Miniprotein binders against q5jf28. Designs and how they scored, part 1

Scores and structures below are computed, not measured.

Target 1, 318 residues: q5jf28
Amino acid sequence: MERERLIKTVEAILRGAGYRVARLDLKGSCFDLVASRLFLLLFIKATVNIDTITEEQAEDLKRLAKFFKASPLIVGLRSKSGELEEGVVYERFGIYALRPETLYDALLNNELPAVFAERGGLYVRINGELLRELREKHGYSVNELAQLLGVSRKSLLNYERGEQAVSLDVAIQLEEIFDEALAEPIDILRAKVEADLNVKPETPLEREVFERLKKLGLGLVKVKKAPFNAISTEDDIRLLTGIDERKTRSTIKRAEMVAEVGRIVNSGGVFILEKTKAEVVSEVPLIPKESLEEVKDADELIELIDKLKKEIKEKLFS
Structure headers, positions and changes below count from the first letter of each chain, unless a header shows other numbers.
F, E and O are the ipSAE of ESMFold2-Fast, ESMFold2 and OpenDDE, as the mean of both directions, binder to target and target to binder. V2 is 0.75 times the mean of E and O plus 0.25 times the DockQ between their complexes.
[cut] stands for letters that were removed.

## First folded at step 4 (miniprotein)

Design c3
Fold by OpenDDE base, look of step 6:
Structure c3 (fold): chain B 318 residues (1-318), chain A 107 residues (1-107)
Amino acid sequence: as target 1 above (318 residues)
Amino acid sequence: DPELREARDLLSQAITLMHEAVRLLQEGRPEEAADLMTEALHIVQRAIELAQSTGSDDRAIQLLKYAIMLMRLAIDLARNGDVDDALELLQWAYDLIQEALEILSKS
């Protein structure tokens, strides 16, 4: 109940902010929502407790975010230490984590959070050059201001260099002394993450399909915790690629999700199966792996996909 | 505390308006429902201000802030004609306000 309410709340926030949203109903996925508006793309994991995300899920979430030039986010209510605070940015596995209220303020009020949690304390990043200018303008020496704040001379010099984050309490004192905002906002909507895009296929069938797609000129990014198994790419061509032994109810459900995600991330979808008849599910072709032997390159594969989509559309209107 | 009593009375008024907004949504009158939800939202904001001034439980204030967020989203959904989604969020906001009211009543 609580998780479902959380996901629906996050979806409502994104839609209210004018994002196009696809929701995934896939247990264990590295993301539950994908959202796009103009040049912003978000992959969101919604979890009541942010400490329930696995490292594998986080790595896949970062991998998707890096590939699509998107921001990854975790949206939750609590951690192992207690309830999350509004307006505070947390971190798990190099991914920003925040409450729904913090996301609401960022998207609907254009209020980015400035406070982040680290090692059980609250901190902000200060504009160090502005801090120095204000200190000099008010006639404070480094020693006088450091003493007034209850910090070391070395700490104050590190703040002015931007080499050290400031505790929230000291930041509040600085803003009170100078009557000016010094805290730098955290751009949670444009988070840059590092990820390894060179993940190996896990199954014999994935290995076979990957080698065939590579022979067609496609680059491949393996994803473990998504409705698809890989992203296939060549130049402007992007295919959310599912790989299954046979058509199952799970295959159909994942193909439907791939269609929805594909619309948000401006990417096609395809499922490659060990054994199937060519068919289309929710505009996503299911093709036998043998069909990859009939095409010479990636362009011919796209033509095959488009032909299959067209033939089904014509059958539905005939 | 007189301010805490006033905050509880305001929350009770907001709950009454929210029940009427639910009825209006069910009757297919989403614009009138959005107006009542807007009034209820302002009442809840005033209740938060009073609860904060008394040093009330941070949990109750957090629940009320979350309820306000849900109410804002429900108002926008109602005005867009998304009645079912508006009803769902409004019910959740109601649940949170009730929980906050229970906390403030034990204080």
Scores: ipSAE 0.771, ipTM 0.911, lowest interface PAE 0.6, mean pLDDT 92
Fold by ESMFold2, look of step 4:
Structure c3 (fold): chain B 318 residues (1-318), chain A 107 residues (1-107)
Amino acid sequence: as target 1 above (318 residues)
Amino acid sequence: DPELREARDLLSQAITLMHEAVRLLQEGRPEEAADLMTEALHIVQRAIELAQSTGSDDRAIQLLKYAIMLMRLAIDLARNGDVDDALELLQWAYDLIQEALEILSKS
């Protein structure tokens, strides 16, 4: 129950800050929430213990964030080491992790965190150029200020050059000495991540479908831990692409999730099945894999998708 | 410590108001529940101020601050008609305040 309470809390924070939100109900997914407002896009994994996130989940979360130019976030309450601290940014697999209160402050109070956890304690990055200017304005040599802070001369030079983060205790001392804000906030809303976008198909059917989509001129970004199997893309075309052998209740549930995610990330959706008749579930076409042989390129695939969606809309309004 | 005892008494009062707010939500009276939650929220804030002045347990203070965030969200949900979600977050806040009160009682 604590995980469901956490997801509801994160959704409430996002909606309270004016985000459009899609919430997923998919076991093992790399994200639980995707949310957008203006040009900001967040993919969020909500987990009580942030150390339970698997490498596969984290890599897929980073793949989605990189592809969609979004910020990935882990929101949780504790780690293996104990409770997470409010206002502190942690990191797992290159993804920022933080408490719901820290997200609340960032989105609803416009107060980005500045403190991060590393081995050895809590740290802050500071405006090194401003530090140097304040030191000189107050008449301190590098050695004099280093002595006052109890740090080495080398460390102080590194702080001024932006080459080393400052312990939280030293950051507090600096702000007391100069009566000036020096801390650099951590932009958790625009985090940039690197990910390997080349992942092999998981099944023979996936491999076959990917090859057919590639022949149509579409690039593919495979994911393992999402309601869809891949993102199919060419220029401005983006399709959240699901693959199943047949239509099941799980297929319908995933198509519904794909539709919801697609609205947030401004992408279409499609499911390719081993054998079925063409139909539409929640604005997401389900088509047999043979339909890919009936189109010549990505534009014709989009035309097929749009035609199927239009037919369903006309039936609903007739 | 008199200030710590006063903080515990305030938390007990807040718990009573939150229990009443839960009942109002269950009865389909979310605006009245939101008003009680707002009153309870202010009482919890005062209790935190008193507990901090005594150097009380940081864990208890963390729990109370998290509960306040949940109460703010629940108030908004209740006033927007999202009663089931408001009830869930309010129940979580209630549980956290009870845990914090137990911690402060052991000090």
Scores: ipSAE 0.616, ipTM 0.862, lowest interface PAE 1.4, mean pLDDT 90

## First folded at step 8 (miniprotein)

Design L1c
Fold by OpenDDE base, look of step 9:
Structure L1c (fold): chain B 318 residues (1-318), chain A 120 residues (1-120)
Amino acid sequence: as target 1 above (318 residues)
Amino acid sequence: DPELREARDLLSQAITLMHEAVRLLQEAQRTGDSSLLEEAADLMTEALHIVQRAIELAQSTGSDDRAIRRLKFAIMLMRLAILIAREAKETGDPELVDLALELLEWAYELIQEALEILSK
């Protein structure tokens, strides 16, 4: 399977599940799709081999997910160890990784995966309290049940406390012994990730622009592997912020992608250039950096952006 | 193996239905006739059931897991193509017609590859 077919499959899964989807055609991006439905937001990296994601991409993906209160996902087919299994959750850099089929089941069948891969084995989280109750109800001592399962007394006590994941084989045996589901589903749609939101600018122009935006009251979340360079934020204001020296074909493409992403994440877009005339590309203003000196605060910046959008709309329909 | 022969015959039938569904989607794309999207979805649904039965038969014979995996993935693509085609009918979005067509064409390729594997 090619990367393009994988992305289209993931897009179809998301659309089929009733998500609004934006697809990015940006090589090296930390995400290839962003999708929204009701209160769920997903940032998805699609890669045939899940071990091809870089730490930098993973950190940016987690950063975006944390900022937007979204779930990050990697969708792939294989790892360095072989093909990924259906219904199994893998992990790379603290991000859940799964097959398209597993995503399909979660989104379209409402079947969340319960099995996860760790250190070359398959494991399940179980309801430890329920395990204890069932053990006591059936009259098993900790020692008797541990012996029946071929595990240590300590391991069984850790299972009952929820402190240790159970091997898939032991989980199956437990469900067979008690005739009850013990496996806890993995909520891949609401994954909580940690990320450092304090990343430094990489270029002199980014430094200059960031310092000016900070003076306007905006907080900045730097992103390296996206069609934008940062998210500018103040309270309810969110701007996907591109920064370039000059307008290029890359700038135009990135602005188009920013417009699409912005619609999904309910955020505006702006590109700040060292040298440009004020223009709009796909409803995303391209403004000279000097325009940031003409505004006093973030609200005036938003007003400038909205004015530019309106003026161009009027010119297109006049 | 009679079951393996039946599985191959079923896959050949599914391929025929899928080819007609592809034709209908292409015609819908060209004409904008949304009624063809429902007809395509119905044919894909029939083909999907046939492929499911072919998987069951192939599994019972201990057939090559590579073929079975392709068929299972093709079923997922077909289900998606059905959903997307129906959504395209409701919304009138031509991009959804394109997406449904691409998914169906890929499912078609996977079924052909599976049939080739099962024929060796």
Scores: ipSAE 0.783, ipTM 0.917, lowest interface PAE 0.6, mean pLDDT 92
Fold by ESMFold2, look of step 9:
Structure L1c (fold): chain B 318 residues (1-318), chain A 120 residues (1-120)
Amino acid sequence: as target 1 above (318 residues)
Amino acid sequence: DPELREARDLLSQAITLMHEAVRLLQEAQRTGDSSLLEEAADLMTEALHIVQRAIELAQSTGSDDRAIRRLKFAIMLMRLAILIAREAKETGDPELVDLALELLEWAYELIQEALEILSK
């Protein structure tokens, strides 16, 4: 299976589940799709072998997810050790990874996965209080149930206290013994991740632009592996912010991607260039860095952006 | 094995329907005739049910898990292709027709691979 087919399959799953979707065509990006529906926002990296995602990509994916309060996901088909199993959640760099079938079941069948992979095998977290109640109702002592399951007394106590996951085999045995659902689902749609949002500019031009934006009162979240270089933010203002020395074909493609992503995450976009005539690509302004000296604060920057968008529309329609 | 022979025959029938669905999607791209998208979705739905029956028969024979996994993945792709083709009809978006074609083409390849595995 080629990567393009995987990305398109994930897009189709998201669309089939009613999500608005933006798909990126950017090599090395930390995500390939962003999608929203009602209160859910997903950033998805699609990779055939989940072990090829780099630490830089994973950290940026987590930064975007944390900033936008989204769930990051890796969707893939295999790892270095072989094919991924459907219905099983893997983890790389603190991000859940799973097969497209597992995503399909979660979104189109409302069947969240419950089985996760750890070193040593497959595991399930269970409702420990319910386990204790069922054990007592069925007349088992802790020792009797532990013996039936082939686990230690200590392990069974840990299961009941919610302090330890059970192996998949033990989870199946418990379901057979009690004829009751004990497994707790994994919330892949609202995963919480930790990310360090403090990343330094990569180039002298970025440093200059970041300092000018900070002077305007904008906070910055730098990313390395996205069609934009940072997210500029102040109060309710959010700008997917690109930085280039001049307009190139790459710049235009990135601006188009920024427009698409912005629609999904309800954010504006801007590219700040060292050399350019002010213009608009797909509703994303490209402005020279000197324009940042012509405004006093974030509100005036937004007014400049809106003015440019209005002016280019008028020229096109006159 | 008569059940395995029937499963292979069913997969061949599904392939025929899928060829026609591909033709209809391609014609819809050329002409812009959105009614062809609905016809393609109906053919894909019929093929989907045939593949489901083939899976049931193949499983009853203890057939190779590699074939069964391919067929199940193909069913997911076909369900998605049906949904996307219908969205393409409602929206008029030609990129969605291309997406449906790519999903269907992959499903077709998986069914062919499964048929090959079952024919050894």
Scores: ipSAE 0.851, ipTM 0.943, lowest interface PAE 0.5, mean pLDDT 91

## First folded at step 11 (miniprotein)

Design p2
Fold by OpenDDE base, look of step 11:
Structure p2 (fold): chain B 318 residues (1-318), chain A 120 residues (1-120)
Amino acid sequence: as target 1 above (318 residues)
Amino acid sequence: DPELREARDLLSQAITLMHEAVRLLQEALRTGDSSLLEEAADLMTEALHIVQRAIELAQSTGSDDRAIRRLKFAIMLMRLAILIAREAMETGDPELVDLALELLEWAYELIQEALEILSK
């Protein structure tokens, strides 16, 4: 119950902020929501306890975010240490994690969080140049201000250089001394993450399909924890690619999810099966792997996909 | 504490309004009558203002932070429910009505929990 309520809350926040949203009903997925507005794309994992995200899910989430030039986010309520605080940015596996309220403020109030949690403390990044200017303007030496703040000379110099984050308590003291905001906001909507895009296929069928798609000129990004198995790409072509041995109820559900995700990320979808008749589910073609031998390149594959979509549309309206 | 008593009374009023708003959203889902969404949004807006006042009073009395946090979260949910209900009026999407309903039901539960905490 609590997880579903959390997902729906995050969906509502995104919708309220004018995002187009797709919600996934896929247990174990690396993301539960994908949202797009103008030039912003978000992949969101919603989990009550942010420490329940697995490394594998986090790596896939970062991989998707990197590939689509999106920001990954974890939205949750608590950690192993207790409740998350509002207005505080946490981190798991290099992904920002925050409460729904923090996301609400960022998206609906245009209030980005400035406080982040690290090593059991709260910290802020400050404008170091502004700190120096204010220090000099007020006539404080580095030693005098460092002593007033209870920090080392070296720490203060590191603050002024932007090389070191400031404890929240020291940041508050600085803002009180100078009567000026020094805290730098954390742009959670434009988070840059690193990920390995060169993940190998796990199954014999995935290996076969990947090798065939590569022969067609497609680059492949393997994803483990999504409704698709890979992203196939060539230039402007992006296909959310499912791979299954046979059509199952799971295949249909994943194809429906791929259609919804595809609309948000401006990507097509295809499922390649070891054994199937060509069909379309929610505008997503299910094709036999043998169909990949009938096409010469990626463009012909897209033409095949488009043809299948058209033929079904014609049958539905005839 | 008279302020704490007033806060409890306000929360009780908000609960009543929210219960009616829940009923209206449920009926809107059943009938497809979008006019009920406007009425529900108005009731939610009134309840939201009442809950805000209750928070102020509870804070002034040094009341349990657990209650205040629940009330603040409930306010966020109510704001979202209002936004989603208004979008549902424009689009006619029953999924949005369902979403607004679920948010409001959660807010309702949180306010009840907060009232119980403040009554101990």
Scores: ipSAE 0.823, ipTM 0.930, lowest interface PAE 0.6, mean pLDDT 93
Fold by ESMFold2, look of step 11:
Structure p2 (fold): chain B 318 residues (1-318), chain A 120 residues (1-120)
Amino acid sequence: as target 1 above (318 residues)
Amino acid sequence: DPELREARDLLSQAITLMHEAVRLLQEALRTGDSSLLEEAADLMTEALHIVQRAIELAQSTGSDDRAIRRLKFAIMLMRLAILIAREAMETGDPELVDLALELLEWAYELIQEALEILSK
C-alpha cells in the first residue's frame, strides 16, 4: 500500500540521517514514527493525503510533542487541493506538513525549507535587516524600492522590520535585484506547538487508575490516539502508561510498541490492568491495579516495576 | 524525437539493472551473503546515474512533468536504498536488507510508470 511505503520511506530518511527510529503498526494512532538523534526528537504522522488527519489525532500529536519537547510533523504526498510541492511547508492544526523529499533535503542535505503555503499563495520570510542594508547600499529609498517591486511603502517597511512575509514572486524579484540570499529557513526540526495537556479519563477504569497514580505523586498527561493511555510523570520518572481490563492480543501488541517508543524517548513503560497476574511483556510490566495500593509513592512504584523485571529475567536465565 | 527516444532507452536500461539489483537483494536476504549487498549497491548506483541522464534529456525536450516528478522521487528512493543496503552490510541486520528491497521495488515501479508516460 502507498501509506506503508510512505512510512518506510520516512523511516529510511530518518535512519539515513542517523536517527534512532521506532515505527508503529497501529491504525488510528496520532503518530507512525518517533525518532531521536542527540537532542532532537520528532513525532511523525505519515499520511498520503494530509487532510485525512483528524483533529483528535493532531491534538494528541501536539500533546506528545509538547510533553517530550519534540517537533511534531506530518509527512504526506497530497492534500485536498492536489499534490504537495516539494520544498513547501504546509500546515494542518498547527502542525507542519511536507513531502518526504522536503524531509530528505532537511535531514540528509542540511537544506531546511523556506517556502510556506498560506491562503493566497506561497510565501517566504526574509532577513529584514539584511534587506534594509542592501537597499541602502544600492541607494534606494523605501519608496523607490517599493515602486520597483510593485508593493506598498507600508509592506516594504514591514518586510524590513520582519513583520510580514514576502510573496514568492517578490522574493524572486529581490534576489534578482540584489543577487543575495534573503530567505530565512523554517525550523521544522524544532517546531514549538501549543497543546492543552488537561484531558479527562475516558473510562471509569482509567479514572480509577489515574486517581491512584495521582495519590502516588504522579502527574498524568492523557492521550487517546497512541499505544498507551497516558504518560505518568514525576521529576525524572516517565512512564508510558497503558490501561486495559484484561490482557488481550491487543494489549500485548501495544506493550511491544510501548517498549519500542520508550527506548526512543528514554521512558519506561507499564500496563495497569483490571485483572491480571503480574508479568512482563517486552520489558513492559503488566500489573494489576491493586499493585498500586502496595506502594506509597512514585519511587516505590519504580522499585516494584524493576523488581518484576528482575524476577522474570532471573527465571529466564536459570 | 531522438533525445526523447534516448531518454526512453536509458530508462529501459536502468530498469534492467534495477531488476538485477532486486534479485541480488532477495538472494542476500535468503543467504546472508554481504557480497551480494555490495554488488546490488553498485548496480543501483549505476542505474541511478542512468536515470539522472534520462531526466536531463527528457527535460530538454519539454517532457511531461508527471514523468519527471516520478523519476526524481525514484532517485531519492534509490539513494536511500543504497544507503540502507550499506548499513545492512556493516551491521548484518536482515531487516535493513528488507527495507532496502522495499525502497528499490517502489523506485522500480515509478521508473516503469515514467517510461509509460514518456512513451505516449
Scores: ipSAE 0.852, ipTM 0.941, lowest interface PAE 0.5, mean pLDDT 91

Design p6
Fold by OpenDDE base, look of step 14:
Structure p6 (fold): chain B 318 residues (1-318), chain A 120 residues (1-120)
Amino acid sequence: as target 1 above (318 residues)
Amino acid sequence: DPELREARDLLSQAITLMHEAVRLLQEAQRTGDSSLLEEAADLMTEALHIVQRAIELAQSTGSDDRAIRRLKFAIMLMRLAILIAREAKETGDPELVDLALDLLEWAYEMIQEALEILSK
């Protein structure tokens, strides 16, 4: 109940901010929402307790974000240590985590958070050059200002160089002394993350399919915790690729989710099955793996996908 | 504390307006009358202002921060419900009315919890 309300709240925030949103109903997925507006793309994991995200989910979320040039976010209410604070950026596995209110302010009020939590304290990044200019303008020596703040000379010099984050209390004191905002906002909407894109297939069927797709010229990014099993790519071609042994109710639901995600990330979808007749579910073709032997390259695969989509549209309107 | 009493009275008024807004949203779903969505949005806006005033009073009395946090969260949910209800009016998407109802239900729960805390 609480998780579903959280997802709906995050959806509402994104919609209210004018994003196109797809919500996933997939337990254990690395993301629950994907949202796009102009040049911004967000993959969001919504979890009441941010410490419940697994490393595997986080790695897949970062992988998706890196591949699509998107920002990954965790939206939650609590951690192991207690409730999350509004306006504070937390981090799990190199992914920003924040409360819904913080996301609301960033998207609807254009107010980016500047405070981040580290090692049980609150910190900010200060514009070190501005700090130096203000210090010099007000006639403070490094020693005088350091003493006034209760910090070491070395710490103040590190602040002015941008080499060290400032405690929230010291940042507040600086802003009070100079009557100027010094805290640098955290661009949660353009978070850069590192991820390994070279993940191996997990099943014999995935290995077989990946080998065949590679022979067609496609690059492959394996994803474990998504409605698809991989992203297949060649130049401008991007296919959210599901792999399954046979058509199940799970296959259908995942294909529906792939269609919705595909609309947001401007990517096609395909499911490759060990045993199926060619069909289309929610504009996503389900094709037998043998069909990959009939195509010579990635372009012919796209043509096959487009042909299958067209043939079904014609049957639905005939 | 007279200010704390006033804050509780305001929250009770907001709850009443929210119940009426929920009724209007449900009626809009049943009838397809999109004009009820705007009326609901107006009632939610009035309720939101009342809750904001209740927060100010609760803060001035040094009331429990847990209540204040819940009320602030409720305000966010109410703002979202207003936006979503208006979008539902424009698009005619019934799923957005469901979303607005879900947001209002959670806002109501947050206000109730805050009121319980402020009544101790």
Scores: ipSAE 0.830, ipTM 0.937, lowest interface PAE 0.5, mean pLDDT 93
Fold by ESMFold2, look of step 14:
Structure p6 (fold): chain B 318 residues (1-318), chain A 120 residues (1-120)
Amino acid sequence: as target 1 above (318 residues)
Amino acid sequence: DPELREARDLLSQAITLMHEAVRLLQEAQRTGDSSLLEEAADLMTEALHIVQRAIELAQSTGSDDRAIRRLKFAIMLMRLAILIAREAKETGDPELVDLALDLLEWAYEMIQEALEILSK
């Protein structure tokens, strides 16, 4: 199996479910796809073996998801332990990981998974209040049901209070005993993650540019594993911000990716270079760092960006 | 086992239909004839139903879970290829035809791997 095939399959799932999709071709990026539909936004890392994602990639994926109020997701086929099971949610670095079939079912069949993997096996969270009601209706004491399930009295009380997930085996036994659905689904489409949004610049040029942007009133969320170096923000302004020494083929490809991602996340883009003349690639301006000294605040930076895009449009239609 | 032999025969039949769908998709790219995209989607739908029947037969025989998992994965890929081929028809985007072809190629490989498992 190839990673490219997996990425294409995930793109197809997203398109089939009506999502607008941007697919990235950037090795080492924290995400391979970003997709939106109505009120949902997903950042997806596709890996054949989910244990291949690095901590740096995972932290950046969570930073992007937290900033954009998106759900981060890892889609894969295997782990170090073998094949991933369909319908089972795994977790790496606090990010849900699952097979493409599970994503397909969630998006195209409206069937969210309920089973998750944890140390010790497979588990489900259940409706504890309903469990207690069913137990009492069927005449079981806590001790009696715990004995039937092979669990402690304390565990059963925790299940009924919603404080502990049950093993998959116990969930199956409960279904057999009560003939009732007790499992609660996992909302992989609206996952909340913890992320540290304050990351230091990686290079002296980055530090210099960040300092200048901060003087303009922009906040910064630094990322390491994306086609851009940071997100520059102020009020309603959002700029996917790239930083490079000079314009290269890589710079141009990253600007193209920034434009594509920007369309999905409704954000502008800009690249700030040590040395260049001002130009525009795919609606993303490339400007020399000295241009930041020529504006006094974020609004003027946006005006400069808009002016450059207007001038390029005028040249194309002259 | 007669049901297992029937399942393998059905999978071979599905593969033949998938080859025909691939030829239609490639012809659509060459000619720009979008009606061929819909014909390919119809053929893929027929192949998909054949694979579903093969799964039912294989499950009734207690067949290797690895084969059934591969066939279910192939069904997902074929459903996606159908959806993508129809989007390609609506948009005129030749890259979507390439995507549908890539999905079918992987589905074909999954079915062949399942056949190999079921033949042992």
Scores: ipSAE 0.854, ipTM 0.945, lowest interface PAE 0.4, mean pLDDT 91

